# VH-VL binders against Apolipoprotein N-acyltransferase (lnt), part 47

Target 1, 229 residues: Apolipoprotein N-acyltransferase (lnt), of Prochlorococcus marinus subsp. pastoris (q7v0g7r236to464)
Amino acid sequence: WQTNMPTREKTNFKNQFINDKLISAQKIALSNDAKLLITPEGTLNNNFNLNFKSKIRMLAGGFRNSKNGLRSSLLGYQIGDKTYSSFIDKHRLVPLGEKIPGFLNIFSRGLSAVGGIQPGSDSRFFKWKFTQPLAIAICYEITDGFKIRNAVKSGAELIISAANLDPYPRKLHYQFLSLARVRSIENKKDNIIISNTGPSGLISEEGKIIKLFDPNTEQNDVVNPNFSI
Short names: E, the ipSAE of ESMFold2; O, the ipSAE of OpenDDE; V2, 0.75 times the mean of E and O plus 0.25 times the DockQ between their complexes.

## First folded at step 23 (VH-VL; framework fv_flanvotumab)

Design bb4 (from aa5 with light chain W94Y; at its last look DockQ between E and O 0.47; V2 from the best seeds 0.00; counts 0 for: pae E 3.1 > 2)
Fold by OpenDDE, look of step 23:
Structure bb4 (fold): chain C 229 residues (1-229), chain A 122 residues (1-122), chain B 108 residues (1-108)
Amino acid sequence: as target 1 above (229 residues)
Amino acid sequence: QVQLVQSGSELKKPGASVKISCKASGYTFTSYGMNWVRQAPGQGLESMGWINTYTGNPYYAQGFTGRFVFSMDTSVSTAYLQISSLKAEDTAIYYCARLYEPDWRLEYFDSWGQGTLVTVSS
Amino acid sequence: EIVLTQSPATLSLSPGERATLSCRASQSVSSYLHWYQQKPGQAPRLLIYYASNRATGIPARFSGSGSGTDFTLTISSLEPEDFAVYYCQQEYNYPPYTFGQGTKLEIK
């Protein structure tokens, strides 16, 4: 599910609205025999409550409250769950003072960083008990090839790259896509990319763009990576 | 017809353990979650949590972690509540209740077990 | 945690009278609020689901209303069998789903 929600307006969306959109997305997914639904970074706010039992496995970008503060995460929902049962937190944040790639310095003023966010584990290895392990890159984490490689070495069979790129120039969108391709090539793993306003789609282990959603549009579509759930 | 039949009354000593069963019939057991509700004598209904009968994942309310364990056996369409290290304050009627889901967003307790009285006394 | 507060704690009425029971949520639960009836010595039974829908077999004298934070269960004309404890319950938030403390409807 590629969202098209301006970052400045995301906070204005009611949980009910998101729930309705999720229902729609899940219906579309199920109608196409999809086994997993993925949403972009920051789709669910920290106060989000799923008001229905998930009908499909879901990795939803969102925020969660932890003992150490607010986290940006991919939240894992199993079939029948009303709450997330698994998660992987964003580790690489873009607060002032953190080292960012030189090419991203021009985006230091971006609104992607929500104040008060705490970093999670630096491991990008995500093991779901009912699926093969995944390598998860959230936003700028796509730039860290070492962490992604380690995840793959640990047994990850698929890369998922989730991001909210709406606040950033189109140039960053292209860079994100390019980096995602590099990560696929380096690890010989397919890469599902999902981003608010795009880019979203599937990159093959050879670095080929198999599918790319239309940017700046809300779109529900399916991709078929070389991955078995 | 949907039925939930619970095991019989239990009398236990403090420190002992008890395992209550809730056998479901009349529907697909794994299609709907099962909630556990406690009712102390003369008190209201207290949600203990629920078990996802599809995944087997339990969700416990605050205060019901540690000594309380939800489990299930799909082969016999039965949910279980185990309480260990029983205390006098655990004396209550325990109910299982099906979480019926008529549509995507709505669920409620449409069917209840008859309840199981657990008495903890020295 | 969403807290449901029922009022009054006890309601004393006579058969034939109108009963009005209130349930207030600490935050909005939309319409995901249900009512249960529990008679002495029995398990609870579903009375109203989703704020205003009567469960199967529930007499027309029972009605539910409200949304958001304020909900009402109304019994238009009390029958002897209606004297029981009534609980509201929300299923909007994360499990476990919470109950109100209950309202005891007793014979005056």
Scores: ipSAE 0.056, ipTM 0.672, lowest interface PAE 2.3, mean pLDDT 90
Fold by ESMFold2, look of step 23:
Structure bb4 (fold): chain C 229 residues (1-229), chain A 122 residues (1-122), chain B 108 residues (1-108)
Amino acid sequence: as target 1 above (229 residues)
Amino acid sequence: QVQLVQSGSELKKPGASVKISCKASGYTFTSYGMNWVRQAPGQGLESMGWINTYTGNPYYAQGFTGRFVFSMDTSVSTAYLQISSLKAEDTAIYYCARLYEPDWRLEYFDSWGQGTLVTVSS
Amino acid sequence: EIVLTQSPATLSLSPGERATLSCRASQSVSSYLHWYQQKPGQAPRLLIYYASNRATGIPARFSGSGSGTDFTLTISSLEPEDFAVYYCQQEYNYPPYTFGQGTKLEIK
């Protein structure tokens, strides 16, 4: 689902209106036999819960409260849920030395049970129950080819690029699209792009734009990416 | 014909545990959530939470996040409620109830188990 | 936290009389409010869903009305089997599946 809601209006958007639009998007997805609904970064408000049970698996851009504050995330809703059960947070860099100690400690405690991927290594790899492994880039993360390549090396079969480009000029929208094409080519994976006021569509593993939706319009559409090894 | 059949009444001592079963029939078990409802003697109905029967994910109401565990076995279309470290205040009738969803936003408890009385006394 | 408050707590009436039971929500639940009947020793039974729709097999003397925060269950002419406890329940606002405390309908 590509939204056309300016960031200011989105932050004031009421829970009821978001739920109405999500129902509409899920009806469209189901009528087209889609297996996964993806929405742009920042679509959902903090502490958002559906007022209906999801009929399709959904990765929705939103926010979650963590022990250390508010996180921007893709939130995973399973069929039959009113709240998310999985997530991957937008990556937040910390001072170098602090990453290394945390990584070693987390590795020894088996943090692999968390739905998100460890920072610094495989951090954009996302495996969700009942889906194929994914490489996730939230907004600026598409610029880090190493993180995406590492997720693909770890087994990701598809790249998902989610963004809120409303604050940015159109030139940056085209740069975002160009970077997404590069990531598809260098990793030989299809890339689904979901943005609110910028480009949304499907890029093939050869870098070809298979489908690109009109920016700045609200629309829902189904794409069928090629999942590979 | 939708039917929910619960296990029989239990008499337990404080500190013990109990596992209540709720066997569903007449519908596809994984298509609708299952709620657990507690009713203490002479008291009203209190939703304990529910389990997503498609994923197995439990969701607990406020006050039921500790000693209460929802689980299920889809191969026998059965939901379970386990209560550990039983206390006298756990004495109640426990119901399972199906969350029927005839429309996108609409759901309600259209089918209830017969209830399982758990009595905790020394 | 959403709270459903039912009134009166107890209603004593004779067969043939009209019963009016109230349920008030602390926040709007739109029309996503349901009514259940529980007779002594029995599991609850769905009476009314979505504020005003009778469930299958429920007699026409039962009706529901209201929206938002104020809801009413009406029994137009009481029969002996109608003396029971009645609960309202919402599923729109979080946390979902919240019950009111119940109204006991007693024979006078």
Scores: ipSAE 0.361, ipTM 0.706, lowest interface PAE 3.1, mean pLDDT 78
ESMFold2 (binder alone), look of step 23: mean pLDDT 92; pTM 0.932

Design bb5 (from aa5 with heavy chain L99D; at its last look DockQ between E and O 0.54; V2 from the best seeds 0.00; counts 0 for: pae E 4.5 > 2)
Fold by OpenDDE, look of step 23:
Structure bb5 (fold): chain C 229 residues (1-229), chain A 122 residues (1-122), chain B 108 residues (1-108)
Amino acid sequence: as target 1 above (229 residues)
Amino acid sequence: QVQLVQSGSELKKPGASVKISCKASGYTFTSYGMNWVRQAPGQGLESMGWINTYTGNPYYAQGFTGRFVFSMDTSVSTAYLQISSLKAEDTAIYYCARDYEPDWRLEYFDSWGQGTLVTVSS
Amino acid sequence: EIVLTQSPATLSLSPGERATLSCRASQSVSSYLHWYQQKPGQAPRLLIYYASNRATGIPARFSGSGSGTDFTLTISSLEPEDFAVYYCQQEYNWPPYTFGQGTKLEIK
């Protein structure tokens, strides 16, 4: 599910609205015999609750409250869950004042540098119950090839790259896509990319763009990576 | 017909443990969640949480973490509630209740077990 | 946590009278509110689901209404078997789906 939501600072969607959208997305997924639904970074706010039991496995970008503070995460919902039962937290944050590589200076202009978010585990390895392990990159984490490689070495069979790129210039979108391709090539693993406003789609283990959603459009579509759930 | 049959009354000493069973029949056990509800003597209904019978994931209400464990055995269509380190205040009737879900968003407790009385007394 | 407050705590009426029970939610639960009846010595049973739908086998004298934060259970003409404790429950958003404290309907 590629979302097309405005910047977080400008609009806060009601939980009911998101729930309705998720129902639609899940219905579409199931109708196409999909086994997993993925949503972009920051799709669910920290106060979000499903008002229904998930009908499909779902990796939803969102925020969660932890004992150590607010986390940006990919939240895992199993079938029958009303709350997330698994998660992987974003580790690499771009807070104001943090040193960023020169080629990523464009991120300094982004609006997604939200204060108060705490980093999660450094590992990008995500073992989810009932699925093969995944390598998860959230936003800037796509730049860290070493962490992704370690995840793959640990047994990850698929890369998922989730991001909210809406606040960033188009150039950053292209960079994200390019890096995602590199990660696929380096690890010989398919990479599902999912981002608010794009880019979203499937990159093959050879680095080929198999599918790319239309940017700046809400879209529900299915991709078929070399991955078995 | 849908039936939930719970195990019999228990009399325990403080510090002991108890395991209550709830056997389901008349439907596919893994298709619907199972809730646990506590009712202390003369008190109201208190939700303890529920178990996802498909995944086995338990969800506990506040105040029911630690000593309370939800589990299940799909081979016998049975949900379990285990209470450890029993206290006098754990004296109550415990109910299991099926979480029926007729559509995407709607669910309610349409079937209840007969309840299991747990008495904790020295 | 969503808190459900039922009123009155106790309602004393005679057979044949109309009973009106209230349930108020601390925040909107849309229509995801259910009513349960519990008779002495028995397990609760579903009475009304989704604010206004009678469960299977429930007599027509029982009706539910409301949405958002205010809900009402009405018994148009009380029968002797209707004297029991009634609980409202919300199943909106988050487990464990809290109950109201209950209203005891007793015979006058």
Scores: ipSAE 0.145, ipTM 0.704, lowest interface PAE 1.7, mean pLDDT 90
Fold by ESMFold2, look of step 23:
Structure bb5 (fold): chain C 229 residues (1-229), chain A 122 residues (1-122), chain B 108 residues (1-108)
Amino acid sequence: as target 1 above (229 residues)
Amino acid sequence: QVQLVQSGSELKKPGASVKISCKASGYTFTSYGMNWVRQAPGQGLESMGWINTYTGNPYYAQGFTGRFVFSMDTSVSTAYLQISSLKAEDTAIYYCARDYEPDWRLEYFDSWGQGTLVTVSS
Amino acid sequence: EIVLTQSPATLSLSPGERATLSCRASQSVSSYLHWYQQKPGQAPRLLIYYASNRATGIPARFSGSGSGTDFTLTISSLEPEDFAVYYCQQEYNWPPYTFGQGTKLEIK
């Protein structure tokens, strides 16, 4: 079985595959007049580079290198760029003296499995050039209602919930969806959910599931959230 | 008709600054990136980097970080290259070039300015 | 970074002859390789994009071929106006996009 392909070339094949998928996704998004493309947590591999200039604003789950190590992030690509120009790093959950719920403990085990990821800032408010302000929850961050509420108070008009739920059991997928509904209700904001093999869709500000995609299929689709007030 | 018109030649002393302009016409300036390419006397072409004319964000090749600044003014469809603390080795022709994208995976320099000679002497 | 090596450095030929200019990349650039022509005192102009496609207004005597690491620009029958410097450029990796050092095509 010995392949004669060097390790660097195997990495290049993975990057090419991801780039092909992103081009296909952007073509679909543009054909449907979408204004923002969102991908799940961990979609981009480490040291990923686009091999094309983005044609749509894109928030892609991936990694970035920082001074103190690797960050798991949602990376913002502007129209015309090959590199991200903005980011929001995943922040480790720190309970305020309470026991960790079983749901959160499952996420904590998954987080530990990614190894070497450093925590980012605790703010979930995200604003980048040419977009409306967003509240971002990456994976277990959906459990921290205070930080999401603070982002909404700071002007966020939409909640984005991105996750990689592949390492987790199906009952956790339903709990993730339930938490996303709670965040929409308590903040009176629509919530876009994007996950790799878990729930993806749109939740209204009243907690109503407007659209929910089959969690085990690769899908690209357009939703139109309401920006309140 | 796509056209890039650069400012005229400059003769400078070491330590001075220069700002080269590149005025675009015949297309929507913010729809295509602008590249800067240097050609030292008797030498080939080397890419200095580019500016995203939609966002205004510059991107520099290695060796061109620090003394070289890309900027733009979208109201007059003009890109700028500023070189500070000029050195004799900065003597070169500086070209602007439009980054044309006919396909998602393709880009190339389809339109070039006439070049601006910067001479740093003494 | 990817290094593009052009050969020969200088090619001396007469009008009517066939010119063959080579560009070799230090690693694969697939077909993301472009050719530019620079006449004396002028800015470069695009000749060939994506290894083999002629840019608009470029005469049919110019053709490009190759993929991966080895690329060729061919001029089937040289005209007096074709004596210039030719550069290859890769767009496979950024930054920086790399130019070859050039091949000077001069009249014998």
Scores: ipSAE 0.243, ipTM 0.647, lowest interface PAE 4.5, mean pLDDT 78
ESMFold2 (binder alone), look of step 23: mean pLDDT 90; pTM 0.920

Design bb6 (from y2 with light chain Q89L; at its last look DockQ between E and O 0.83; V2 from the best seeds 0.00; counts 0 for: pae E 3.9 > 2)
Fold by ESMFold2, look of step 23:
Structure bb6 (fold): chain C 229 residues (1-229), chain A 122 residues (1-122), chain B 108 residues (1-108)
Amino acid sequence: as target 1 above (229 residues)
Amino acid sequence: QVQLVQSGSELKKPGASVKISCKASGYTFTSYGMNWVRQAPGQGLESMGWINTYTGNPYYAQGFTGRFVFSMDTSVSTAYLQISSLKAEDTAIYYCARDYEPDWGLEYFDSWGQGTLVTVSS
Amino acid sequence: EIVLTQSPATLSLSPGERATLSCRASQSVSSYLHWYQQKPGQAPRLLIYYASNRATGIPARFSGSGSGTDFTLTISSLEPEDFAVYYCLQEYNWPPYTFGQGTKLEIK
């Protein structure tokens, strides 16, 4: 689900509005026989819970409180859940010297300016009950090819790239898409891209863009990724 | 004909354990969550948490995460509450209740077990 | 957590009188507020769900109203079997769902 709701506005939205949109998204997903609903980074508010029991497995971008502070995460809701039962946290990327790509440096500046979000685990492998293993990249984490490759070597069958690109210029949206294509090619895995105000769609294991939704519009649609054999 | 039948009353000493059963009939057990509610003598109702009967994952209210365990056996449509290291303050009636959800977000406890009195005394 | 405050704590009335029980939430629960009746030695019984809908088998003398933070249970003409403890429950947000402290309706 491409929400088309900027991060600032999402943090000001009432839980009721987000819940109504999630119900609508789940109804659409169920009517199309989808098995997993994915929402962009930051879709859910801090300490968000559903006011309904999920009817579909959902990976939703949101926040969670941990012992070490607030985390930006993908939160896993199983069928029948009102609270997440699984998660994978975004980690802080540590820039290294003058050799880092310019877009990575811009991402680091933008991320540091946000503040208040603590880094999570650096592993990108996500194994979740009732689903295939996944490689997860939240926003700039798509730049870390080593960690994505390690997740694939550990058994991940699909790459999920979730982002909130609202704070970043349009040029960086294209760079994000290009990196997602590279990750798909080098790992021979399909990559589902879900963003709020940037590109969303499906990239094949050969790097082909199978679907790309119109940016800056709310869209909810079903894609069928191909798992590599 | 929804029915929740709980196991009988228990008399226990401090430090013991108890496992309360709640057998469901008249509906598909895995389609609705099962809640546990405590009522200490002379006190009101207190939600302890619930179990997702589709996944088996329990969810506990604050204060019920240590010694209280929700479980289930789908083959006999039964939910369980286990309380370990019983304390005198655990003396209460424990109810199971089905969280009925006929439509998105419209949920309520529509059926209750008869309650199981657990008495913890020296 | 959402706190439900019921008032009065005890309501003493005679059969045939009208009872009005209040439940106030510390923050909006929309219409996700339910009413339960509990008689001594019995499990709670659902009376009203979603603020105003009578549960199956509940007499028409029971009615619920309200939304947001203020909710009312009304019993239009009390019968002898209506003297019990009444609880409100919110299921707006988890965790936890919360009950009010109860209103005891007793014979004057």
Scores: ipSAE 0.269, ipTM 0.651, lowest interface PAE 3.9, mean pLDDT 78
Fold by OpenDDE, look of step 23:
Structure bb6 (fold): chain C 229 residues (1-229), chain A 122 residues (1-122), chain B 108 residues (1-108)
Amino acid sequence: as target 1 above (229 residues)
Amino acid sequence: QVQLVQSGSELKKPGASVKISCKASGYTFTSYGMNWVRQAPGQGLESMGWINTYTGNPYYAQGFTGRFVFSMDTSVSTAYLQISSLKAEDTAIYYCARDYEPDWGLEYFDSWGQGTLVTVSS
Amino acid sequence: EIVLTQSPATLSLSPGERATLSCRASQSVSSYLHWYQQKPGQAPRLLIYYASNRATGIPARFSGSGSGTDFTLTISSLEPEDFAVYYCLQEYNWPPYTFGQGTKLEIK
């Protein structure tokens, strides 16, 4: 599910609205025999709860409260879940005042991070119950090839790259896509990319763009990576 | 017909443990979540949490973590509530209730067990 | 958590009278509000689901209305068997699901 939600307006969306969108997305996914639904970074707010039991496995970008502060995460919902049952937290944060990779400094004027977010584990290895392990890159984490490689070495069979790129210029979108391709090539693993406003799609283990969603549009579509769950 | 049959009344001493069973019949056990509800004597209904019967994942309400454990055995279509380190304040009737979901976003407790009285007394 | 407040705490009426029970939520629960009836010594039973839908086997004299934060259970003409405690339940947010404190409908 590629969202098209301006960051400046995301706080205005009610939980019920997102729930309705998720219902639609899940229905479409199931209708197309999909086994996993993925949403971009920051899709669900920290107060979000499903109003229904998930009918498909879902990795939803969102926020969660932890004992040591707010986290940006991919939240894992298993079939039957109303709340997330698994998660991987964003580690590499780009809050105001923190160091940004040099090549991205020119884009630092855009803010995609929520203030007060705390970093999670630096491991990008995500072992999800009932699925093969995944390598998860959230936003700028796509730049850290070493951590993604470690995840693959640990047994990850697929890369998922989730991001909210709405606040950033188109050049960064292309750079994100290029980096995602590099990560696929380096690890010889397919890479599912999912971003608010794009880019979203599937990159093959050879770095080929197999599918790319239309940018700046809300779109539900299915990709078929070399991965089994 | 859908039926939930709970185990019989329990009398326990403080510090002991109890395990209540809720046997489901008349439907596919793993298709619907199972809720647990507590009712202290003369008090209202209190949601304790529920177990995802598909995955086995328990969800606990605040105040029901630690000493309270939801579990299940799909082979006998039975959900369990275990309470350890029993206290006098745990004296209550405990109900299991099926969380029926006939359509998207529509779910409710449609079937209840008959309840299990747990009395904790020294 | 979402708090449900039922009113009145006790309602004393006679058979044949109309009963109106209120359930207010501290925040919107959309239509994810259900009503249950509990008689002494018995388990609760479902009356109304999703704010306004009468459960199977429930007499037509029972009706539910409302959305958002304000909900009403109405019994158009009370029968002797209707005197019980009534609870509302929200399933909008989890965890936890939350019950109202209950309204006791007693015979006058």
Scores: ipSAE 0.239, ipTM 0.741, lowest interface PAE 1.7, mean pLDDT 90
ESMFold2 (binder alone), look of step 23: mean pLDDT 89; pTM 0.897

